VH-VL binders against UPF0659 protein YMR090W. Designs and how they scored, part 21

Target 1, 227 residues: UPF0659 protein YMR090W, of Saccharomyces cerevisiae (q04304)
Amino acid sequence: MSPMKVAVVGASGKVGRLLINQLKANDSFSTPLAIVRTQDQVNYFKNEVGVDASLTDIENASVSEITDAIKAYDAVVFSAGAGGKGMERIFTVDLDGCIKVVEACEKAGIKRFVVVSALKAEDRDFWYNIKGLREYYIAKRSADREVRNSNLDYTILQPGSLELNKGTGLLQPLDKLEEKASVNYSINREDVASFIVESLLHPNATVKKTISLVNGNEPMEKFIQSL
Below, E stands for the ipSAE of ESMFold2; O stands for the ipSAE of OpenDDE; V2 stands for 0.75 times the mean of E and O plus 0.25 times the DockQ between their complexes.

## First folded at step 18 (VH-VL; framework fv_flanvotumab)

Design m3 (from k3 with light chain S31T; at its last look DockQ between E and O 0.73; V2 from the best seeds 0.00; counts 0 for: pae E 5.3 > 2)
Fold by ESMFold2, look of step 18:
Structure m3 (fold): chain C 227 residues (1-227), chain A 123 residues (1-123), chain B 108 residues (1-108)
Amino acid sequence: as target 1 above (227 residues)
Amino acid sequence: QVQLVQSGSELKKPGASVKISCKASGYTFTSYAMNWVRQAPGQGLESMGWINTNTGNPTYAQGFTGRFVFSMDTSVSTAYLQISSLKAEDTAIYYCARDESYYFDTSGPFDYWGQGTLVTVSS
Amino acid sequence: EIVLTQSPATLSLSPGERATLSCRASQSVDTYLHWYQQKPGQAPRLLIYDASDRATGIPARFSGSGSGTDFTLTISSLEPEDFAVYYCQQRSNWPPYTFGQGTKLEIK
């Protein structure tokens, strides 16, 4: 069985860079494609990281341009986002960027799609009054609906607050998620990247699932078995 | 609209303690980490570490793991830096700076800074 | 830890001239390098983030470039208000996050 070829949209983000390194180091995968928005980023991934890179700015790219960039690949991971870089980009990247990549996957015949969304996106009462995040969550909730309405073998990952520390490999069980409400809903970025890798390796458990990702005490392998 | 307002300058003797406040407004305090930066007289900027405002857990840079304590009170959107057993070499301006958003993957710059708090330690 | 070395330590120029400030990292920092301006008695101000993106309200005469270990801040035509100290900062995947020692841009 040939190693899986993965294209990563948003490869220059902190989750994306961790994911690229983990895919490169895992012999179940071929060299990944880093889809990035600037030539400096292309040069970085090609020359410093040693992976393929495509200059495809999803904010401004057409569906046809995105299709051409990903068409040789088996799976696509969407980990791009506006970050704190302006409200307009929430619409053009987090929402429409995701939708365009879904459409490009359908056009290219690529079925496997993993998206990094946001914890409790379907729960308006949870996020509506979190100052500075309402528009972000509106976009993520809407993008998740478009992903679910697609013909793709999707996995929607909904991480909590992203942390900078080294990953623990330990997740909060889904049926005990609310035990974290009084402390925090957080996860290390490295654990998000690791779970993307595990999701790709375990499609029977993760396809057509929406999965809340919060650090806890359950080993990731056992967590996946319970999905 | 985003503001970080620090407590006023402090004049202290060696061996005393100081607690600097940094009150945030114009954004959700618990959605962004808070960094502390030191600048000794005539010198450059040193990152001291940060506090995770969602969990309250601090991370200290090397050299700041002893007498320096980060804390916070989310009910008043305020971060604190406490320095105990003050030494003359602690004389510096201490800045708070808004760090990464926990909900965004990329927010690496310190986009908003407090005005700084001068701490002077002299015998 | 990743050490950032800025050069020159002091740059003396006149208004209207082009300024070129260098920041070299001891290890690759991808494009996660930021530039700040600091005037005497003031807090630092973000100028450039992610190597090349201007912060909100920063004039077009400021530009940044580079990736990996070598980064440049350019001011295409100096204005009187641009004479200040400039710091680079790296924000790689994990701490410690560090600042360069600064370049003082002073009027000739």
Scores: ipSAE 0.188, ipTM 0.672, lowest interface PAE 5.3, mean pLDDT 89
Fold by OpenDDE, look of step 18:
Structure m3 (fold): chain C 227 residues (1-227), chain A 123 residues (1-123), chain B 108 residues (1-108)
Amino acid sequence: as target 1 above (227 residues)
Amino acid sequence: QVQLVQSGSELKKPGASVKISCKASGYTFTSYAMNWVRQAPGQGLESMGWINTNTGNPTYAQGFTGRFVFSMDTSVSTAYLQISSLKAEDTAIYYCARDESYYFDTSGPFDYWGQGTLVTVSS
Amino acid sequence: EIVLTQSPATLSLSPGERATLSCRASQSVDTYLHWYQQKPGQAPRLLIYDASDRATGIPARFSGSGSGTDFTLTISSLEPEDFAVYYCQQRSNWPPYTFGQGTKLEIK
């Protein structure tokens, strides 16, 4: 089987950057494409990281432009976000940015789509009264719905609070997620990246699924088998 | 609106302890990390570390272990910096600064700062 | 740890002039570099994040550029209120996170 070609939207994010490294290091994948927003980012990925990069600002790019950027690839990972930098960007990046990439995938005939969302995005009681996160979650929830309504072989990953610790490779089983204290609904960014890779490698287990990602005591291999 | 309000100036003798508070408002306290930054008189900014407001886990930068303790009280949305065994060289303005939300995959710029707390250690 | 070196230490300019501030990292920090402005007697204020994005409320005359190890903050036309100390900060993938030593932008 030929290595999978993956385009990563939001490659400059912490998770995206980690993912790029992991994809590069895995023989199951060809050199990934970093889809980035600025020329400086393009230069960085090409000159410093050693991967191809596309200057495609999903906030401003048309569906056609995005399609042209990704059409040569087998799968697309969406890990972009506005980072809560105002309602406008939440709307144009987290929400419509994701929607445009979905549409671009469909137009390009790309079926495999993995998106990084947010834990319990569908649970309004969870996030509605979290000051500073309402708009973000509204966008993520809505984007996830668009993904589910698409014609893509999608995986929606919903990570907990993101942390910058070394990856553990250990996840909380989904059936025991509620047994974990809410304060511990966290996951290392590196583990999110790792699970994106696993999702791509295990489509039978992950396609058309929404998966909560929180660190726990279960190895990812076992976790994915339980899906 | 997001605000970080710190406790007032402190004058302490060497060997004493001080506890600075940083009260957050306008956002969910436990969704954003809180950082501490020291600035000695006429000097630059120095990262001291941060506290994970979700787990309560503190992370200390090099040089700020032992005598420095980060803590928090979620019931009042307040982060604390305690410095024990104060030395003259601890004289500085101490800032609390909000990181970006744990839910955002960002690089974590400090988008909101407290007004600073001057700690003067003098015999 | 990653060391950030800012230059020049002091920059003396007049209102209306263009200011160019440099921040160099001892190793690559990707684009995870932020700029802060600190006026006398005030707390620092986020100016630029992720090398080139302006924080909320920051005037268009402020711009950032760079990646890897070399970064630049540019003020196209200085206003009187722009004279302050500017710090760069790296927030690379792993701690410790560090500040530059600062550049003082003073009025000539």
Scores: ipSAE 0.692, ipTM 0.892, lowest interface PAE 0.8, mean pLDDT 95
ESMFold2 (binder alone), look of step 18: mean pLDDT 90; pTM 0.932

Design m4 (from k3 with heavy chain S31T; at its last look DockQ between E and O 0.66; V2 from the best seeds 0.00; counts 0 for: pae E 8.9 > 2)
Fold by ESMFold2, look of step 18:
Structure m4 (fold): chain C 227 residues (1-227), chain A 123 residues (1-123), chain B 108 residues (1-108)
Amino acid sequence: as target 1 above (227 residues)
Amino acid sequence: QVQLVQSGSELKKPGASVKISCKASGYTFTTYAMNWVRQAPGQGLESMGWINTNTGNPTYAQGFTGRFVFSMDTSVSTAYLQISSLKAEDTAIYYCARDESYYFDTSGPFDYWGQGTLVTVSS
Amino acid sequence: EIVLTQSPATLSLSPGERATLSCRASQSVDSYLHWYQQKPGQAPRLLIYDASDRATGIPARFSGSGSGTDFTLTISSLEPEDFAVYYCQQRSNWPPYTFGQGTKLEIK
């Protein structure tokens, strides 16, 4: 069996860092590629984490530059985001950054693509009046539609509010999702990273799927069986 | 524009209670955790913990697990810090501070701070 | 828990000079290290987040660097408004968030 080579866009983020460590620790995967925006981040991933890194600033990179960075890889995970560092970056990173990576995958012949989106992105009535999140959801919804219209073997993950607590490995079943409606939906970042790994390992269950991720009481293995 | 406006200064006697409010505006209150930070006179910043505004779950730093209670009212976008059985050593400025976005995968600085509430405890 | 040790405790400099403030973590915090400025009677103000990124509206003379355990805040040419107390803060995935004890930057 050939270990899967994964490139992670947004590797410097909190989900991305967790994902890189989990991919490195799993022998079903070869050394992952950390796609990062600064030379200090390249040095960190190469010297401290011990993985490959590419200096490719997704916001400013051309599709050609992104294609060159990912062309040797089997799958790409998009977990990049604006990080509250300017309203413009929601469009240049979360939306157009995602679209450029999709186009780069198509040019490079890479079919497997996993994107971290946002819970209920298709439901404008849910998010349109959530102050501070409207532009974010517009970008995520639009990016999700572009991903669905691509020729990629995509998985769209739609996590709820990301938390910093230690992961539980437990998800809310999709048919019981609305039982959490009295509080905002949430999930630990570590569990999002773990589910990305599981998505890559279970393509028959996850390809061409949009999957809501909220912490609950069902182990991930059983959750995947129900997809 | 994001603002955190805290209730006014308080002068209390030992044994009393105080409830400090922190009213948020300019963003969706339930998207960002609210942190509480203590600064005793002439001293540095001390993290007290936070409340997860989407679940209502408080997390207290060690040393703040007894007399300190974080709460909130999402209908008025307001976080609260209640201190019971006040002691002289509780004299400090108490700040609320917004935890950066739950939906962004990059960092969690305290990007907006309330103006601070001075609580003075003396007999 | 993670202890942040700032040095020096007090830094006495004149306007126009370069200031270099250090923050050392007792264990790796990756890049989850933030810098704040606090003037007397004011709330802290975010300067640098994620070790090296300037917050909105922060002048270019402020820069941050480092990763892991050793971090530096640099002010390339001090202006009168920069004399304040500076705090570093870590927000790693786990354990609890902590602040350094502060560095007072005062006019010589």
Scores: ipSAE 0.012, ipTM 0.533, lowest interface PAE 8.9, mean pLDDT 87
Fold by OpenDDE, look of step 18:
Structure m4 (fold): chain C 227 residues (1-227), chain A 123 residues (1-123), chain B 108 residues (1-108)
Amino acid sequence: as target 1 above (227 residues)
Amino acid sequence: QVQLVQSGSELKKPGASVKISCKASGYTFTTYAMNWVRQAPGQGLESMGWINTNTGNPTYAQGFTGRFVFSMDTSVSTAYLQISSLKAEDTAIYYCARDESYYFDTSGPFDYWGQGTLVTVSS
Amino acid sequence: EIVLTQSPATLSLSPGERATLSCRASQSVDSYLHWYQQKPGQAPRLLIYDASDRATGIPARFSGSGSGTDFTLTISSLEPEDFAVYYCQQRSNWPPYTFGQGTKLEIK
């Protein structure tokens, strides 16, 4: 089987950057494409990271432009976000940015789509009254719905709070997620990246699924088998 | 609106302890990390570390271990910096600064700052 | 740790002039570089994040560029209120996170 070609939207994000490294290091994948917003980022990925990069600002790019950027690839990972930097960017990146990429995938005939969302995005009771996160979650929830309504072989990953610790490779089983204290609904960014890779490698287990990602005590291999 | 309000100026003698407070409002306290930054008189900004406001886990930068303690009280949305065994060189303005929410995959710029707390250590 | 070196230490300019401030990292910080403005007697204020994104409320005359190890903050046309100390900060994937030593932008 030929290595999978993956385009990463939001490659400049910390999860995206970690993912780029992991894809590079895995023989199941060809050199990934970093989709970035600035020419400086393009230069950085090409010259410093050693991966191809596309100057495609999903906030401002048309569906056609995004399609042209990704049409040569087998799968697309969406890990972009506004980072809560205002309603406008939440709307144009987290929400419409994701929607445009979905539409671009459909237009390009790309079926495999993995998106990084947020834990319990569908649970309004969880996030509605969290000051500072409402708009973000509204966008993520809505984007996830668009993904689910698409014609894509999608995987929606919903990580807990993101941490900057070394990856553990250990996840919380989904059936036991509620048994974990809410303060521990966290996951290392590196583990999110790792699970994106696993999702791409295990489509039978992950296609058309929404998966909560929180660090726990279960190895990813076992976790994915339980899906 | 997001606000970080710190406690007032402190004058201490060497060997004493001080506890600075940083009260957060306008957002959910436990969803954003809180950083501490020191600025000695006429000097630049120095990262001291941060506290995970969700777990309460502190992370200290090099040079700020031992005498420096980060803590918090979620019931009042307040982060604390305690400095024990104060030295003259601890004289500085101390800032609390909000990180980006760890719900976001961001690079964590400090988007909101307290007004600073001057700690003067003098015999 | 990653060391950020800002240059020049002091920049003397007049209102209306273009200001260019540099921040160099001892090793790559990707695009995880932020700029802060600090006026006398005030707390720092976020100016630019992720190398090139303006923070909320920041005028368009402020712009950031760069990636990896070399970064630039540009003020296209200085206003009187722009004279302050500017700090860069790196927030790479792994701590420790560090500030540059600052550039003082003063009025000529």
Scores: ipSAE 0.757, ipTM 0.909, lowest interface PAE 0.8, mean pLDDT 95
ESMFold2 (binder alone), look of step 18: mean pLDDT 90; pTM 0.934

## First folded at step 19 (VH-VL; framework fv_flanvotumab)

Design n1 (from k3 with light chain N93H Y97F; at its last look DockQ between E and O 0.79; V2 from the best seeds 0.00; counts 0 for: pae E 5.4 > 2)
Fold by OpenDDE, look of step 19:
Structure n1 (fold): chain C 227 residues (1-227), chain A 123 residues (1-123), chain B 108 residues (1-108)
Amino acid sequence: as target 1 above (227 residues)
Amino acid sequence: QVQLVQSGSELKKPGASVKISCKASGYTFTSYAMNWVRQAPGQGLESMGWINTNTGNPTYAQGFTGRFVFSMDTSVSTAYLQISSLKAEDTAIYYCARDESYYFDTSGPFDYWGQGTLVTVSS
Amino acid sequence: EIVLTQSPATLSLSPGERATLSCRASQSVDSYLHWYQQKPGQAPRLLIYDASDRATGIPARFSGSGSGTDFTLTISSLEPEDFAVYYCQQRSHWPPFTFGQGTKLEIK
């Protein structure tokens, strides 16, 4: 099998950047494409990181423009987000940004799509009263719904609270997820990136699934087998 | 609206202790990390570390271990900075600053700041 | 530890002029670079985040650029209220997170 070509939307994000490095280091993948918003970022990825980069601002780009950027690739990872930095960007990035990328994948004939969403996005009771997160979760929930309604071989990853620690490679079994409530369902960003890679490598286990990602004591390999 | 309101100025003698409070409002306290920043007179900003407002787990920057303790009380949405064995060089304005939500994959700019608390250590 | 070096230490300009402030990182911080403004007697205020995004309420005359190790804050036409100290901050993947030493923008 030829190495998989992956385009990463949100490559400049911390999860995305970690993902880019992991894809580069894995022989199962060709050089990934970093889809970024600014020319400075393009230059950085090309000259400093050593990966392909596309200047494609998903906030303002048309579906056609996004399609052109990704059409040569086998899979797309969506890890972009506004991070709650303004209502406008929640809509243009977290919601419509994702939707446009989904549409672009469909237009390009790209089937494999992995999206980074949010823990319990479908559980309104979980997030509705969290001040500062309601709009974000509304967007994520809606985006996830659009993904599920698409014709893509999708994986929706729903990580918990993101931490700035080195990856452990250990996840919490889904049937024991609530045991991590007391630690706010925390997961290291690097582990999120790692599992994105695993999702791409294990389509039989991850396609058409919504997967909560929280650190625990189960190796990712075992976790995937249990899906 | 998001607000961080810190306790008032403190005048302490060397060797004493001080505890500064930072009360948060306008958002869910336990969903955003709280950072502490020190600014000595006429000097720049210095990151002290942060506290996980859900677990209470503190992370201290180098140089701020031992005498500095981050804590919180979720029932009143308040973060605390305690400095023990105060020294003259601890004289500074201390700021609390909100990080972004744990659930956002962001670079975590400090988007909201307390008004600062002046701690003066003088014999 | 990543060290941020801002230049110049002091910048003296007049209202209406263009201000260019630099922040250089000892190693790459990708785009995880933020700018803050601090006026005398006030807490810092977020101006630019992620190298080039304006924070809410920040005038369009403020802009940020750069990636990796070299970053620039530009004020296209200085207003009287823009004279303050500006700090850059890196929030790269791993701690410790650091501030630059600051650039004082003063009236000529």
Scores: ipSAE 0.614, ipTM 0.867, lowest interface PAE 0.9, mean pLDDT 95
Fold by ESMFold2, look of step 19:
Parts: sequence; structure tokens; C-alpha cells
Structure n1 (fold): chain C 227 residues (1-227), chain A 123 residues (1-123), chain B 108 residues (1-108)
Amino acid sequence: as target 1 above (227 residues)
Amino acid sequence: QVQLVQSGSELKKPGASVKISCKASGYTFTSYAMNWVRQAPGQGLESMGWINTNTGNPTYAQGFTGRFVFSMDTSVSTAYLQISSLKAEDTAIYYCARDESYYFDTSGPFDYWGQGTLVTVSS
Amino acid sequence: EIVLTQSPATLSLSPGERATLSCRASQSVDSYLHWYQQKPGQAPRLLIYDASDRATGIPARFSGSGSGTDFTLTISSLEPEDFAVYYCQQRSHWPPFTFGQGTKLEIK
């Protein structure tokens, strides 16, 4: 009955910041941990946001350092990414950063893991010729495979293109996903954060699942019931 | 190599229209929003808004919701800014600037800018 | 609307000196604060993103710090080519995303 303790890797990203705020505001969760890369970010999360923060640069940290940072927590969310700011960091953050966190969860005995991946990562024909994004998708697809091969109670979330508007709470049903191909596969960042919260609260529906997230017309509650 | 190349300077009289082009190369045009930024003579930078390059839907900052139209032609990877009923106050350099990829979860900077197009409105 | 107030308006320094440019936001912008350099007759160039991360190809003498409302761009040892106007930009709050009014750095 104790509130769930969640550590968020990539808390400084836009989804991560929204997630931290939503976790803080929800009585089912204890104060979350923001795992960040700089002391300025630690100070910001502690002093301005009012949550716990750890200075742990995932790109450069060892698995042991990551394990120590997360070991007091019940669940880990991985939402870190390079943001297109350097080819090397796609591999050292999006791919190997994710793998190191998975290994740290295994060493710490933390079973619950949620990762933010990318829509259609398994469909090479979809992304192979998208200039500037091929390497990103290679990393995400490979990270997803490593997550699936772990012993964790994982949920892999594959959102479409991330947009600015306030969340609607409405998702595209999985069996109707391709109806969005003529418009675009997009989702508001706030809805991604909300679905992470719902995933953590509904493990029976979401553990060991890979879930495509695109905005549509179906309420999130009903969407989860159909998983 | 990412590059944004804008159309050349324009000299116009009040009441005319102008259409500025911004041709993108070196990346997938529809994966990144295109922003427009105005800089009046001797002034700072002012965000005008952007166009969603997947849908063609524009979003305008306050003050730019009337005579300013963002459009695009994805077949030539080109964004356009049209200004109608030109006024002397529209004299400025207009920049296009690439946003972050829709796929990345960042509120990143404008990493690539066009060279700017000077529009001069004088009678 | 988030107002970004840059100070000083003009900074006159000699090559080799340290420059400190401030950007203060009217509300928290987290770390979504970016710095641009604009030389005469040129488009803006990205220097620092996310408050403290140096953009590709930017010399190490440029650094950024801060979070929330108070941000600093530091140039550790000025070179003659650093004469320019410097703008901060917030990308935390829409509508609108905003720029500061600029700091003009004059090399004496």
C-alpha cells in the first residue's frame, strides 16, 4: 500500500519533466527521483521543482554507479536521449545508456522498467531511408531488443512524433493505427507522460508489452483495457 | 549537410505582397518544423511561429495572425512566408530556422538558419 | 508571455578579458534556455543549448550556466571575432517562445 518510488532517467527532457510533475502530483507515488547530468539540473529539480535528484550522467556512468543511484526505488523509467546533438551520443545514451540502466535494474533487484522508444522501431522499411534518423532508429530498435531479452517487468512505449499541445488523453486504437498514415503519427508529450503513469499503475495490462502511442479518439482508460 | 537557402531581397511598395522561400536540403524536410523569425532594422529577434511540415498546419505567434501566411511544398522541400498588404513596419530581415526533429524529446534550439531575406517597404 | 531580460545592454571589453552576459526570465524556463551569437550582416549562430551544452564547433571559451530564471553566458578570454550581439531564447513556454533583447559586445 506504500506509494511507488519511481526513478526517472532523462528527467531533464520534455517528457521527463512532465512525468516528474505528474508523479509528484499523484498520491499513488512517492516523491520521484530525477536522474540528471549536471549540478545545475540537480539544483533545479531540488530547489524549484521540489523533488529528489541525482547527479548521474548516464553516458559516462558505470553500471555500478547507476545501480547505486536507483537501488532504493521500485521502478525505473528511461526517457533519456541525445536529441539529435551528435551521432556518438545516440549510441552512448539512447542505446548503451538504456542497456546500462537495464543492467543496473537487474543488479539492484528492480523489476519494473518503462522505456520511451520510437514508433515502428521494428519496421526497418518505415525508417531506413529517413535521412538523419536512421542511426536513431537503429539504436532504439537495438535497445528495445535488449530490453525484451532482460528479466525485467518491462513496458516499451513507442510514441509517434512528439508535439507541443496540451494532452488530450485520447489515443489511436492499435487496430486502427494505420488510419493515421495519411495525416501523421503524432502524440502530445503530455499524453506520453500520462501513459507512463498509467502503465505503472496497471502492470497486469502493460508488463511485457510494446505499445504504439499515437493520439486519436479513444480514452486512455479504454485503450488500456484493450491491451 | 543541413542547409536552408532563402530567396533574395525584396523591395516593395506599401499595399503589395511578398512571398519568401526557404529551401531545405540535407535532411528529411517533413521531420522538422520550420520556424520564421523577424528582425526589424536595429532590433532583436522575434518569433513569428512555425509550420508543421507533416500536415502543413501553421501556428502563429500573437501579432502575426492576419497578413502573414506560412505554407510549404514538400515536393521541393520548401517553406514559404507570404506577407500581404505590406506596411512600412514590415521592413525587416526574415529568417527561416529549423526546429528539433519531431522524433526527439527535447525543447531544443533552432540549430540551422537560413541566410535571411531583407524585405524593404518604401514608397 | 515570458520576458527575457538581458544585461548589460552593451558591454565594452578588450581582447583577453572575461565577458559575463546575463539573461533573466520572468518565470522559470527550467533548462530550456539557448544562446545565439549574431555577427553584423549574418544570421544568428547557436552557441549554447539547454543552458550549458556547447553546440558543435563552438570554442571552449564559451560556456553557459544557470537554470530556472537566472542564466549566464561566459566568454573566458575574448578574441576580436567575438564582437557581436548575443541573444538568449527560451523554449519552455508557448505562446510565444521568446528571445531576449540582446547584449551588444563591443571589442575595445
Scores: ipSAE 0.208, ipTM 0.666, lowest interface PAE 5.4, mean pLDDT 90
ESMFold2 (binder alone), look of step 19: mean pLDDT 91; pTM 0.939

